# VH-VL binders against StAR-related lipid transfer protein 4 (Stard4): the designs that were tried, part 1

Every score and structure here is a prediction.

Target 1, 199 residues: StAR-related lipid transfer protein 4 (Stard4), of Mus musculus (Mouse) (q99jv5)
Amino acid sequence: ASISTKLQNTLIQYHSIKEDEWRVAKKVKDVTVWRKPSEEFNGYLYKAQGVMDDVVNNVIDHIRPGPWRLDWDRLMTSLDVLEHFEENCCVMRYTTAGQLLNIISPREFVDFSYTVGYEEGLLSCGVSVEWSETRPEFVRGYNHPCGWFCVPLKDSPSQSLLTGYIQTDLRGMIPQSAVDTAMASTLANFYSDLRKGLR
Structure headers, positions and changes below count from the first letter of each chain, unless a header shows other numbers; Kabat numbers aren't used for antibody chains.
ipSAE, averaged over its two directions, is called F for ESMFold2-Fast, E for ESMFold2 and O for OpenDDE. V2 adds 0.75 times the mean of E and O to 0.25 times the DockQ between the complexes of E and O.
[cut] stands for letters that were removed.
Atom coordinates printed by the task and the answers are left out, and those that the model quotes come from them; centres of patches stay.

## First folded at step 5 (VH-VL; from n05 with light chain S30N S53Y)

Design e6
Fold by OpenDDE, look of step 5:
Structure e6 (fold): chain C 199 residues (1-199), chain A 122 residues (1-122), chain B 107 residues (1-107)
Amino acid sequence: as target 1 above (199 residues)
Amino acid sequence: QVQLQESGPGLVKPSQTLSLTCTVSGYSISSGYYWGWIRQHPGKGLEWIGSIYHSGSTYYNPSLKSLVTISADTSKNQFSLKLSSVTAADTAVYYCAREVDYYDSEGYMDVWGQGTTVTVSS
Amino acid sequence: DIQMTQSPSSVSASVGDRVTITCKASQGINSYLAWYQQKPGKAPEPLIYAASYLQSGVPSRFSGSGSGTDFTLTISSLQPEDFATYYCQQSYSTPYTFGQGTKLEIK
């Protein structure tokens, strides 16, 4: 409960960051990715935003830990829920495919996940936790507080505004420029893949 | 093999709407990829107009967005371009192309139509 | 928009020559760069994608290199059929943008 509350508050704080503090990192296929220096680690906090042609509940159901995520997200290669908690909380382990033509090798993440109502929509957020041992075949990445806000569009309730805040430490020996590019591309692809998954 | 073929009027009057269709053969547009339009003004470089996914998702060059509509007809394995309120500046060779949609390699055109010349003249 | 600038705008060379064309992006695009060849009256044909990967069916004398903002297309030994106009294209952000082209002519 304390973790989920803190996580939610952190994401709300990110969501209140003024527009002029963000710098455009990538703009592609009606999604914009911004970044600013992270206060959590030596990297960037990313903001991504795009409109989804579906209702909030369905969008979040596709994003949150569950059976849907693996169906559309090409970056995610496995997803296991390790433990369920009350109030839409769980610990999940997932792996990612290589990126940038395998310049970035596959990663493993173990995250606490929490989904909660936010305004007229939902917030699905998470943070990496020290849980379970590392597997030698994967580099363990780390997600600092991150999440997705999804709210209905005011003029079109059948559509949703999806805003993400991501700050991932991929770890390993990767040039920072590659990391930065990969993150921006990953977020852009996330929207593209999700749109395809929602049909 | 995958082939794309543009079709439509080669002459359009100013202020009218330019309409082109791209017919795809050897590959179903419903199987994937994006499908784009690119034009080339006489003696000039290439300009991306916009692209469409078979589901109907489109994205356009902002410089042309207000004037451009791209649509897809999966039943005919075609996608189309409409450019409204044309001027002499819209005189160009128009190409349809298949836009690659792989995770690590995307956004380039791997297959092109032969192109169709459209002249805007009164 | 991301601006793509090619150099040179034109180049004269002879069969057998090594030819190098450069493309510069106004901002970092990582490896999201493609090269095309266009002959008069024909559509562009892809040569290189992802900055350095050879498109299927393209002769090995073509190669691409670079990352970030500076990219290079190289023809190791120019053949008669290689005289054409070459374009680079960034696919990092929309709108996709092309270089102004490099015309490779016979010396």
Scores: ipSAE 0.607, ipTM 0.867, lowest interface PAE 1.0, mean pLDDT 95
Fold by ESMFold2, look of step 6:
Structure e6 (fold): chain C 199 residues (1-199), chain A 122 residues (1-122), chain B 107 residues (1-107)
Amino acid sequence: as target 1 above (199 residues)
Amino acid sequence: QVQLQESGPGLVKPSQTLSLTCTVSGYSISSGYYWGWIRQHPGKGLEWIGSIYHSGSTYYNPSLKSLVTISADTSKNQFSLKLSSVTAADTAVYYCAREVDYYDSEGYMDVWGQGTTVTVSS
Amino acid sequence: DIQMTQSPSSVSASVGDRVTITCKASQGINSYLAWYQQKPGKAPEPLIYAASYLQSGVPSRFSGSGSGTDFTLTISSLQPEDFATYYCQQSYSTPYTFGQGTKLEIK
């Protein structure tokens, strides 16, 4: 409860960061990705935004831990729910594919996940937690507070506005230029892959 | 081995509609990627016209958006370009291309057609 | 729209030379830059994506570097088949835009 409330409040704070603090990192196919220096680690806090042609509940059900995530997310290679606490709350372990000719080798994350109401929509957020099991084929990364806000689009209630905040420490020895290139592109592709999965 | 081939008339009169078709072999356009049109002007160089996903989602160069329609016919493994109200400025070599749709190389044209020359004149 | 400016417009070089071609963006594009090679009468062919990553099958004498606004394509030891026109293209923002080209000619 305390962890989930702090996580939710942190994401709401990110959602209030003024426009002039952000710099555009990529803007393609009706998706905009911005970034600013992170206060959590030596890296960036990324913001992404785009319209989805579906209602909030279905969009978030495809993002949150659940049966649909691996069907559409080409970067995510596995997903296990390690602990269920409540319907809206779990600890999950997931893995990602290698990127940039495997300069970014496959990663593993263990995250607390929490989904809650936000205005007329939903917020699905997460943060990495300590987990002692290690698997040698993966580098254990760390997600600092992250999440997805999804609200109905005012002029088209059958559509949703999806806004994400992502700050991932990929760990390991990776050139920063490779990290910066991969992060913004990954967020843009997240939207295109999700759109394909919702059809 | 993926191959793209443009087809359509090489001469078009001003104010008419330019219509081109790209035939894809060695890959099903319904299996992924974006499918795009690029033209090469004698005086202006290469210009991205737009791209389509096989399900019908389209993205156009804003300078051409009101004049351009890109469509796909998955049963024929083809996609098409229509450009209305053409002028002499539309004289170019027109290429169809496959646009990469995966996260580390998005927006990159990895396979191109051979090109077809279109001249707009009276 | 992001303007891409290549330099030089043309370069004359001999087989075996090291050749460097530059591309400058009108604003920062991070590393979202591709390079293409075009022979006369042929379509452009892909060389490099994400500023520095070689397309499969491209000879290792080709390399790309840069980020932000300034980018280079380098051919470490020029071969006869490398005489062509080279284009850069940004994929940072739609519409995608191309440089005006750099023609590489045999001396």
Scores: ipSAE 0.389, ipTM 0.773, lowest interface PAE 3.4, mean pLDDT 89

## First folded at step 8 (VH-VL; from e6 with heavy chain S105T, light chain Y92W)

Design g1
Fold by OpenDDE, look of step 9:
Parts: C-alpha cells; sequence; structure tokens
Structure g1 (fold): chain C 199 residues (1-199), chain A 122 residues (1-122), chain B 107 residues (1-107)
C-alpha cells in the first residue's frame, strides 16, 4: 500500500510537468517521445504520447500484466507474475529481447505493478523491486517509477490518449548514446506494436 | 521472391483524384511489414507519401495528409493510394515499396515496385 | 521535418576510383539511415541500412559509416554498373525524408 501510494503520487507529479521542460526525442508514426533529465538516476525520464483507437479498459488490459502483453509486444520475450496481491497489484518478472542489432543484450526486470483509476481513465504504473533469484543469461535492468496514463478522448470516447513516463536503467556496459537511442525507439515501437495488437 | 507492381491511370486531370494500386506477390502483406508509397517528381528527389500496416493503421506525410488515403486489401494482397484534388505538382513517378518493420532497422524500403508515371494535365 | 543534405550533388569518376558521398541530417537520427541506388528509368534499390549494414546481394565494395548527423557512403573501387544516382534516407522520424541525391557519372 505504501509503495502503490507513493508510486501513484510520483506519476501524477510527472504528469504535471510543464511542456517547456520536455525536449522532443523522437516523432514517428503518430507518437511523440520527449525526454528530460531524471531526478532518480543518471539518465533520462521519457514522456511518450499517442492516440489509441480503442477504449481505455482494453488499452490498459493490453499493457498491464496479463495474457495480452506477450501477444503484441515484440520487445517482451517473457512475462511471469511472481506474486499477486489485491486486484490490479502484483510483482511481475519479464524479459526483453536484444536491441540495436544486439548491441544491447537481453534484459530482465522484476517490477511491482499497480493499476488504478485516474480521472475518467486508468493509470498503470510500476517500479522495479529487488529480487534474489538471478538468471545469468539476462542482465537485470531497473525501472524507476514508470507508468501509463490512459484517458478517453473528450470528443471520441472510443479512442484513448495514452501517455507514458519511463525511466529505465538498462545497466550493463552500454554507451549512453545507445541507451538514448534504444529508449526512444522502444517507446515509439511500443505504440506501433500496441496499435497492431489492438487491431 | 517478393515483387511489387504499381497499376493505375497514367493521366489524371487537375482537381480529380489520383488512384493507384500496388499488387504484392511472393509475400503476404498480412505477414508483416509496412507498405508505403513514394513519389519522384521529374528531375527531383524522393518524397515519402505514407505507409500502411495490413491491419489498417496508416501514417501520412503531414504535407499531404489532408489529400491522401492509403488502404489495404489483404484478400487481394494489394494496397492502394488515393490523392485528391491533384495539380501539376503531383506529376511524378509513383512507387510502392515494402517498409521494413524490425526493431532498430525500421523505416527503410527494402523492396520497390518498378514505378508508374502519373501525369496531371488538362 | 528532418532535412537531409547530400554532398556532392554530382561527381565524375572513373572505373576503379574510390568514391565517397556524404549525407548530413538537420538533427540527430542516430543510425537510422539508408542508402539507395537509382539508375535511369529504374526504381531505387537499397544498398545500406542502419547506416552501416550491407543489404543482401549488394557487392562488398559498398560500405556505409556514420552516426548522429553525418553519414558516408563509400564505393571502394568503382565498377561500370555503379554509375547512378544515390540517395540517403532517414527513418528516425516521420515524415521519412530523402537527400536530394548524388549523381555519379563517368568521367
Amino acid sequence: as target 1 above (199 residues)
Amino acid sequence: QVQLQESGPGLVKPSQTLSLTCTVSGYSISSGYYWGWIRQHPGKGLEWIGSIYHSGSTYYNPSLKSLVTISADTSKNQFSLKLSSVTAADTAVYYCAREVDYYDTEGYMDVWGQGTTVTVSS
Amino acid sequence: DIQMTQSPSSVSASVGDRVTITCKASQGINSYLAWYQQKPGKAPEPLIYAASYLQSGVPSRFSGSGSGTDFTLTISSLQPEDFATYYCQQSWSTPYTFGQGTKLEIK
């Protein structure tokens, strides 16, 4: 409960950051990715935004831990729910494929995940937690407070505005330029893949 | 071998709608990739018009967005371009192409049609 | 939009020559750059993708390098069939944009 409350408040704070504090990192296929220096680690906080042609509940169901994420997200290679708490709250472990033509090796993440109502939509947020079990074939990454806001469009309730805040420490020996490229591309592809998944 | 072939009228009158179809062979458009249209005005460079995913997701060049419609017909393994209210500026060779959709290498065209010339003239 | 500027616009060379073409992006595009070859009356054909990776079937005399804003296409030893117009294309952002082209002609 303490983690979820703090996480939610942090994401709401990110969502209130003024537009002039963000710099465009990438614009592709009707998604915009911004970035600003993170206060959590020596890296960037990314903001991504795009419109989904589907209702909020279905969009979030495809994003949150569940049976749908692996069907459309090409970057995610596995997803396991390690612990269940109350509804919409769990610890998950997932792995990602290599990136940048294998310059970035596969990563593993163990995240606390929490989904809650936000305004007329939903907020699905998460943060990495320590987990003792290690797999040598993966480098353990770390997600600082991250989340996805999804709200219906005012003029079109069948569509949703999806806004993400991501600040991932990939760790390992990776040039910063490669990290920056990977993060921007990952977020852009996330939207494209999600759109494909929603069909 | 993947092949793309453009088809449609080579002459269009001003203010009318240009309509082209790209037929894909050797690969199902439902299997993946994006499918794009690129044009080349005489003596000029290349201009990306837009692309479509077989599910219907379309992305257009903002400079042409209001006038362009791209559609896909998976049953015929085709995708089409419509450009409305054409002018002499729309005279060009029009190419359909397969747009790569791999992580980190997306967005370039690995297979092209031979191109079809469209002239806008009264 | 991201503007792509090629240099030179045209170049004359002889068979066996080393030829270098440059492409500059108006902003950083990382390695999201492709090179195409276009012969008269023909469609462009891909040569290089992701700035430095050779497209399947393309001769090894072609190579690409660069990242960020500055990119280079190199033909180590020009062959008769290499006389054509070359284009760079960025795929970092939409709209995708091409360079104005470099015409490589026989000296």
Scores: ipSAE 0.880, ipTM 0.941, lowest interface PAE 0.6, mean pLDDT 96
Fold by ESMFold2, look of step 9:
Structure g1 (fold): chain C 199 residues (1-199), chain A 122 residues (1-122), chain B 107 residues (1-107)
Amino acid sequence: as target 1 above (199 residues)
Amino acid sequence: QVQLQESGPGLVKPSQTLSLTCTVSGYSISSGYYWGWIRQHPGKGLEWIGSIYHSGSTYYNPSLKSLVTISADTSKNQFSLKLSSVTAADTAVYYCAREVDYYDTEGYMDVWGQGTTVTVSS
Amino acid sequence: DIQMTQSPSSVSASVGDRVTITCKASQGINSYLAWYQQKPGKAPEPLIYAASYLQSGVPSRFSGSGSGTDFTLTISSLQPEDFATYYCQQSWSTPYTFGQGTKLEIK
């Protein structure tokens, strides 16, 4: 079965989860972050939402694997495309900086990435895959199904509504409270950094 | 080194618009940070009004959002506050400030202006 | 909105005393807390950020601690220049909110 169609269907299912199942984790600079227990691992599924002052294609082009991601995302320290399959999908390896004074040491992820149409906008989604090469300076994390829905804002089509679903197992030996703090703050910072990067 | 200076009228009539400007020296507002407005009510605490990034992204206290506009003029190295439909409750000392944007330690004000007193009275 | 409550509202103390001021958040803010000092007629000045880190130029007699909802500012061996009003501020969520202040007075 196609990994892309299963991944896409999972994200569409997350996007249908009713509002009362979510609990607010952080609300800052016009971004709301919610969470609920994950069905994939012992942790949380996070939802984030905020408005971008740009059109869908430009917003998603800055998020998906590509030349602009490292220009704006202060958390992401490297990005390599390991395998290119089609125009809209690849396997990528990326690394993240240490967080909370290195309480969370640098992480590495190897993800399948897939971008596809969704209503009048786009869905860019991903999930970690098996990759045997590891490096001692990084802890290999695992992204369960995750993705970004981006659609035009109906009253202002020059703006976009960006909604993310993030489900990351950071692995390693980290206190759960530090994980919870880092996830909520990282998602809020994602939006503020992206807004700066969209020029 | 970095200095912020508020300017604007000290007396504003009810229902009119309060307009203040912050002039920044020793640092270019186009080089980073958020730039914010905070007010201090007589004998009381401090209230965050809002912040702007030089490219135009603005964030407002929800209690004031429909009344507040913050803007930036990078060519003059200034940012401004407009507060419409003022009442006596808007009487305060108004400060401009630089809001730090460091990862995991963001959101506090590391440099403040001297403050300007605004009185709303007929 | 996250409410910040300081205790006490005022403190009388002598030069050389050790003083502790507390700040309580209405919900968890992790370590997203700053402390400011304000002298009469002047703007607030930053003392501490991220709950426990001293701003550049702040004397080592100032220290901060806490995480979650309960935070403290401690001044060891008070000096004459330390008599001022102190404010805490959270930056976990917007609107950023401040405590009501603690006035430290000469006894």
Scores: ipSAE 0.669, ipTM 0.873, lowest interface PAE 1.5, mean pLDDT 91

## First folded at step 11 (VH-VL)

Design k2 (from k1 with light chain Y53S)
Fold by OpenDDE, fold request of step 13:
Structure k2 (fold): chain C 199 residues (1-199), chain A 122 residues (1-122), chain B 107 residues (1-107)
Amino acid sequence: as target 1 above (199 residues)
Amino acid sequence: QVQLQESGPGLVKPSQTLSLTCTVSGYSISSGYYWGWIRQHPGKGLEWIGSIYHSGNTYYNPSLKSLVTISADTSKNQFSLKLSSVTAADTAVYYCAREVDEYDTEGYMDVWGQGTTVTVSS
Amino acid sequence: DIQMTQSPSSVSASVGDRVTITCRASQGIYSYLAWYQQKPGKAPEPLIYAASSLQSGVPSRFSGSGSGTDFTLTISSLQPEDFATYYCQQSWSTPYTFGQGTKLEIK
């Protein structure tokens, strides 16, 4: 309960960051990715935004821990729910494929996940937690407070505005340029893949 | 072997709508990739018009967005281009192409049609 | 939009020559750069993708290098069939944009 409250408040703060504090990192296929220096680690906080041609509940159901995420997300290779708490609250473990010709080897994440109502939409947020079980074939990454806001468009309720805040420490020894490329591309591809999955 | 072929009228009058179709053979458009249109004005460079995923997601060049419609017909293994309110500036060779959709290598055109010439003239 | 500028606009060379063409992006595009070859009356054909990866079926005399904003296409030993116009294309952002082209002519 304390984690979920803190996490939600943190994401709301990110969502209130003024536009002029962000710098465009990538604009592709009706998605914009911004970045600014993170206050959580020596890296960037990313903001991504795009319109989805579907209602909020269906969009978030495809994003949150569940049976749908693996169907469309090409970067995610596995997803397991390790612990269930209250409704819309769990600990999940997921893995990602290698990137940039294996300059970035496959990663594993163990995240606390929490989904809650936000305005007329939903917020699905998460943060990495410690987990003792390790698998040598994966490098353990770490997600600082991150999440996805999804709200219906005022002029078109059948569409949703999806805004993400992501600050991932991939860890390991990888060039910063590789990290920058991977993060921006991953976020852009997240939207394009999700759009494919929702159709 | 994957092949793309453009078809449509070679002459269009000003203010009318340009309509082209790309027929894909040797590969199902439902299997993946984006499918794009590129044009080349006489003696000029290349201009990306837009791309479509077989499920219907479209992306357009903002300079042409208000005038362009791209659609796909998976049953015919075709995708089409419509450009409304054409002018002499729309005279060009129009190419359909397959756009790569892979992490880290996305966004370039790996297979092209032979191109079709469209002239806008009264 | 990202502007792509090629240099030179035209170049004259002889068979056997080493030829280098440059492409500059108005902003960083990492390695999201492709090269195409176009012969008169024909469609462009891909040569290089991801800045330095050789397209399948393309002769090894073609190579690409660079990252960020500056890229180069190199033909190590020019062959008669290589006289054509070459284009670079960035795939980092939409709209995708092409260079103005470099015409490689016989000296």
Scores: ipSAE 0.934, ipTM 0.960, lowest interface PAE 0.5, mean pLDDT 96
Fold by ESMFold2, fold request of step 13:
Structure k2 (fold): chain C 199 residues (1-199), chain A 122 residues (1-122), chain B 107 residues (1-107)
Amino acid sequence: as target 1 above (199 residues)
Amino acid sequence: QVQLQESGPGLVKPSQTLSLTCTVSGYSISSGYYWGWIRQHPGKGLEWIGSIYHSGNTYYNPSLKSLVTISADTSKNQFSLKLSSVTAADTAVYYCAREVDEYDTEGYMDVWGQGTTVTVSS
Amino acid sequence: DIQMTQSPSSVSASVGDRVTITCRASQGIYSYLAWYQQKPGKAPEPLIYAASSLQSGVPSRFSGSGSGTDFTLTISSLQPEDFATYYCQQSWSTPYTFGQGTKLEIK
């Protein structure tokens, strides 16, 4: 699970993708969600961006594996650290609630998580890893390289700009329109729910 | 049963600030949902003004962003609208509404106030 | 901004008729569409959410359908109390936007 350099480099590459390669998927409550075809799987790489009314360290502390995540994230139903390597990296297992009246049934993910400095802020990134134990109440999903960049907002140091790159294979048999709806809506709701949790 | 009631002056002079309050009964605004303002111009359609979550998170129609403030007072179970620098174009019926905050149905207005008419005239 | 276009602007029909009102979004909104009924002198009232789900207390003669950009509200057997103006609203993106309304007249 010491693949942090590859993961970090991949996220920095995503953060460099030109604006004209992205297409807007959703704009709601001061969040913009874009997408482009994934190079990792038959699906989409999503980008989300919005301003948070808090400083970088607190924003990222609420996103990374830790005590705050389950308090605000209505989609995440459990979080366990399976292996702890250093203060800034671990392997975690988490579960998500069903969506769209269980058209998307509960999922589980086993991810490597790595948090590191980025410019004047932080990058918290992850990728799913192999884990053979499964549980019958969940569909095992897979997160391709994903992460959150958070930097101080220019001209307003009490605020942060939060940019996410999300690349999730939900697996199972789900209508494509339900996948598209759930991915864009989940990212937008992530921001609005996080804003509630920071207050 | 949840009920919403708008209150405020019916006549406002140009360049002044329009102030309205929505009082909520039958539900605590600190228990969830977003709380919004919508207006209806004479002979025209409905326009969403903005919404607030009880903790203070606010979202506004970009066309009104620089002129509008929405706030909440959880101790009085109320939320309020202020619209600055009004003109005759701001004459409308103003409604408060409860906005659903659910992953599958968010943004739907499931309870409305009865509306209050505001006229802007010099 | 997502523009919502309703048609027709008005319709007159007899008791017992089937009436269909159309709403079109300028871009895809999946099923993030609601319908409201506004009777003269009254506030809008919820009818349908998520394109096809009936609000509690709404008569079963009302139904909604559609997804993506094209949506319909249908009244299967028109009643005299159904005279009103009907509005659709999208909630996929902010600003939330409404159709311009369809006035249904019954005599």
Scores: ipSAE 0.822, ipTM 0.915, lowest interface PAE 0.7, mean pLDDT 91
Fold by ESMFold2, fold request of step 13:
Structure k2 (fold): chain C 199 residues (1-199), chain A 122 residues (1-122), chain B 107 residues (1-107)
Amino acid sequence: as target 1 above (199 residues)
Amino acid sequence: QVQLQESGPGLVKPSQTLSLTCTVSGYSISSGYYWGWIRQHPGKGLEWIGSIYHSGNTYYNPSLKSLVTISADTSKNQFSLKLSSVTAADTAVYYCAREVDEYDTEGYMDVWGQGTTVTVSS
Amino acid sequence: DIQMTQSPSSVSASVGDRVTITCRASQGIYSYLAWYQQKPGKAPEPLIYAASSLQSGVPSRFSGSGSGTDFTLTISSLQPEDFATYYCQQSWSTPYTFGQGTKLEIK
């Protein structure tokens, strides 16, 4: 309970970071990705924003742990719910495909996931937790506080504004240029893949 | 063997709408990729106009956004371009192309049509 | 928009020569760079994607290199069919943008 509140408050703080602290990393297919140095680790906090042609509940239902995530997210290769606490929170384990001709090898994450109301929409957020079981085919990464804000678009009730904050430590020995490429591209592709997958 | 073929009028009068169709053979446009339009001006070179995914997700060059519409007809395996309010500056060779939609390599055009010349003149 | 600048605008060379053509992006595009070959009256043909990967069916005398802002297309031993105009294209951001072209002519 207090863990979920701390996570939620951290994401709300990220959502209040002033525009002049962000640097544009990528703009493609109606998505903008920014970044700034992370306060959590030696890396970056990424912000992404774009409009979705669907209502908040359907957009977030495709992002949060659930039956549709693996259907559209080309990067995610598996998703297991390890512990179920309440309707809006769980511990999940997911894996990602290799990137850049396997310069970034497949990763595994174990995250606490929490979904809650935010203004007229929803916030779905997460953070990695300790989990002793590892699998040798994956590098265990770590997500620092991260999440997706989704609110109705003003004057367009069938559309939503989706804003994400992503703070991933991929771990391992990866060239910095490969990390920078993969993070910005993955966020942009997240939007285009989600748009293709919305039902 | 994937082939793309542009069709449409070669002469369009100023202020009218330019309308082109790309017919795809050897691949179903509903099976993936983005499908794009590029034009080549005599003095300006190549310019990306926009791209469409078969479900209707469409992205346009901001310089043309208010004037351009790209659409797809999966039943005919075709996609089309409409450019409104044309002027002499829209005289170009128009190409349709298949845009790669793959992690780490997205956004290049791996198959092109032959091109069709469109002249805007009275 | 990301501006793509090619150098030189034109190059004259003989069959058998090694030729290099450069492309510079106005900001970093990592390896999101493609090369196309266009012969007069024909559509552009893909040569190279991801800065250095050969498109299927492209002869091994073509190679691409570079990352970030500076890119090179190299033809190790020119053949008669290689005389054409070459374009680079970035795909890091939309609008996708092309270089102005480099015309390779026979000497």
Scores: ipSAE 0.797, ipTM 0.910, lowest interface PAE 0.9, mean pLDDT 92
Fold by OpenDDE, look of step 11:
Structure k2 (fold): chain C 199 residues (1-199), chain A 122 residues (1-122), chain B 107 residues (1-107)
Amino acid sequence: as target 1 above (199 residues)
Amino acid sequence: QVQLQESGPGLVKPSQTLSLTCTVSGYSISSGYYWGWIRQHPGKGLEWIGSIYHSGNTYYNPSLKSLVTISADTSKNQFSLKLSSVTAADTAVYYCAREVDEYDTEGYMDVWGQGTTVTVSS
Amino acid sequence: DIQMTQSPSSVSASVGDRVTITCRASQGIYSYLAWYQQKPGKAPEPLIYAASSLQSGVPSRFSGSGSGTDFTLTISSLQPEDFATYYCQQSWSTPYTFGQGTKLEIK
C-alpha cells in the first residue's frame, strides 16, 4: 500500500512537469517522445504521448499485466505474474528481446505493477523491485518509477490520450548513444505495436 | 518475388481528386510491413506522402494530410491513394512502396513499384 | 521536419573511379538512414539501409558509413551501370524526408 501510494504520487508529479523542461527525442507515426535528465539515476526520464483509437479500459487492459500484452508487443518475449495482491496490484516478471542488432542483449525485469483510476481514465504504473531468483541468460534491468496515463479525448470519447513516463536502467555496458536510440525507438514502437494490437 | 504495380488515370483536372491503386503480388499485405506512397515532381526530389498498415492505421505527411487518404483492401491485396483538390503542383510520378517495419531498421522502402505519371492539367 | 542535404549536387567521374557522396541531417538520426539509386525513367532502388547495411543483391562496391548527422555513400570502383542519381532518406522521424539527390554523370 505504501509502495502504490508513493508510486502514484511520483507519476502524478512527472505528469505535472512543464513542457519547456522536455526535449524532443523522437517524433514518428503520430507519437512524440521527449526526454529530460532523470533525478533517479544517471540517465533520462522519457515522456511519450500519442492518441489511441480505442477506449481507456481497452487500452490499459492491453498494457497492464495480463493475457494481452504478449500478443502485440514485439519487444516483450515473456510475462509472468509472480505475486498477486489486490485486483490491480501484482509483481510481474518479463523479458525483452535484444535490440539494435543485439548490441543490447535481452533484459529481464521484475516490477511491482499498480493500476488505479486517474481523472476520467486510468494510470498503470510500476517500479522494479528486488527479486532473488536470477536467470543468467538475461541481464536484469531496473525500472525506476514509470507509468502510463490514459484518458479519454474530450471531443472523442472513443479515443484515448496515452502518455507514458519511462526511466529504465538497462544496466550492463552499453554505449550511451545505443541507450538513447533504443529508448526512443522502443517507446515509439510501443505505440505502433499497440495500435496494431487494438486493430 | 514481391512486386508492386501502380494503376490509375494519368491525367487529372485541377480541383479534382487524384486516385491511384497499388497492387501487390508475391506477398500478402496482411502479413506485415507498412505500405507507402512517394511522389517525385519533374526534376525534383522525392516526397513521402503517407503509409498504411493493413489494420487500417494510416500516417500522413503533415504537408498533405488534409488532402490525402490512404486505404487498404486486404481481400484484393491492394492499397490506394486519394489526393483531393489537385493543382499543377501535384503533377508527379507516383510510386507505391513497401516500408520496412522491423525494430532498428524501420522506415525505409525496400521494394518499389515502377511508378505512374500523373499530370494535372485543364 | 528533418532536412537532408546531399553533397555534391552533381559529380562527374570515370569508370574505375572512387566516388563519395555525403548526406547531412539537420538533426541527429542515429543510424536511420537509407541510400537509393535511381536511373532515368526508373523507380528508386534501395542500396543501403541502417546507414551501413547493404541491401540484398547490391554489389559490394557500394558501402555506407556514418552516424548522427553525417553520412557517406561510397562506390569503390565505378561501373558503367552506376551512373545515376542517388538519394539519402532518413527514417528516424516522420515525415520521412529525402536528400535533394546527387547526379553521378560520366566525365
Scores: ipSAE 0.900, ipTM 0.946, lowest interface PAE 0.5, mean pLDDT 96

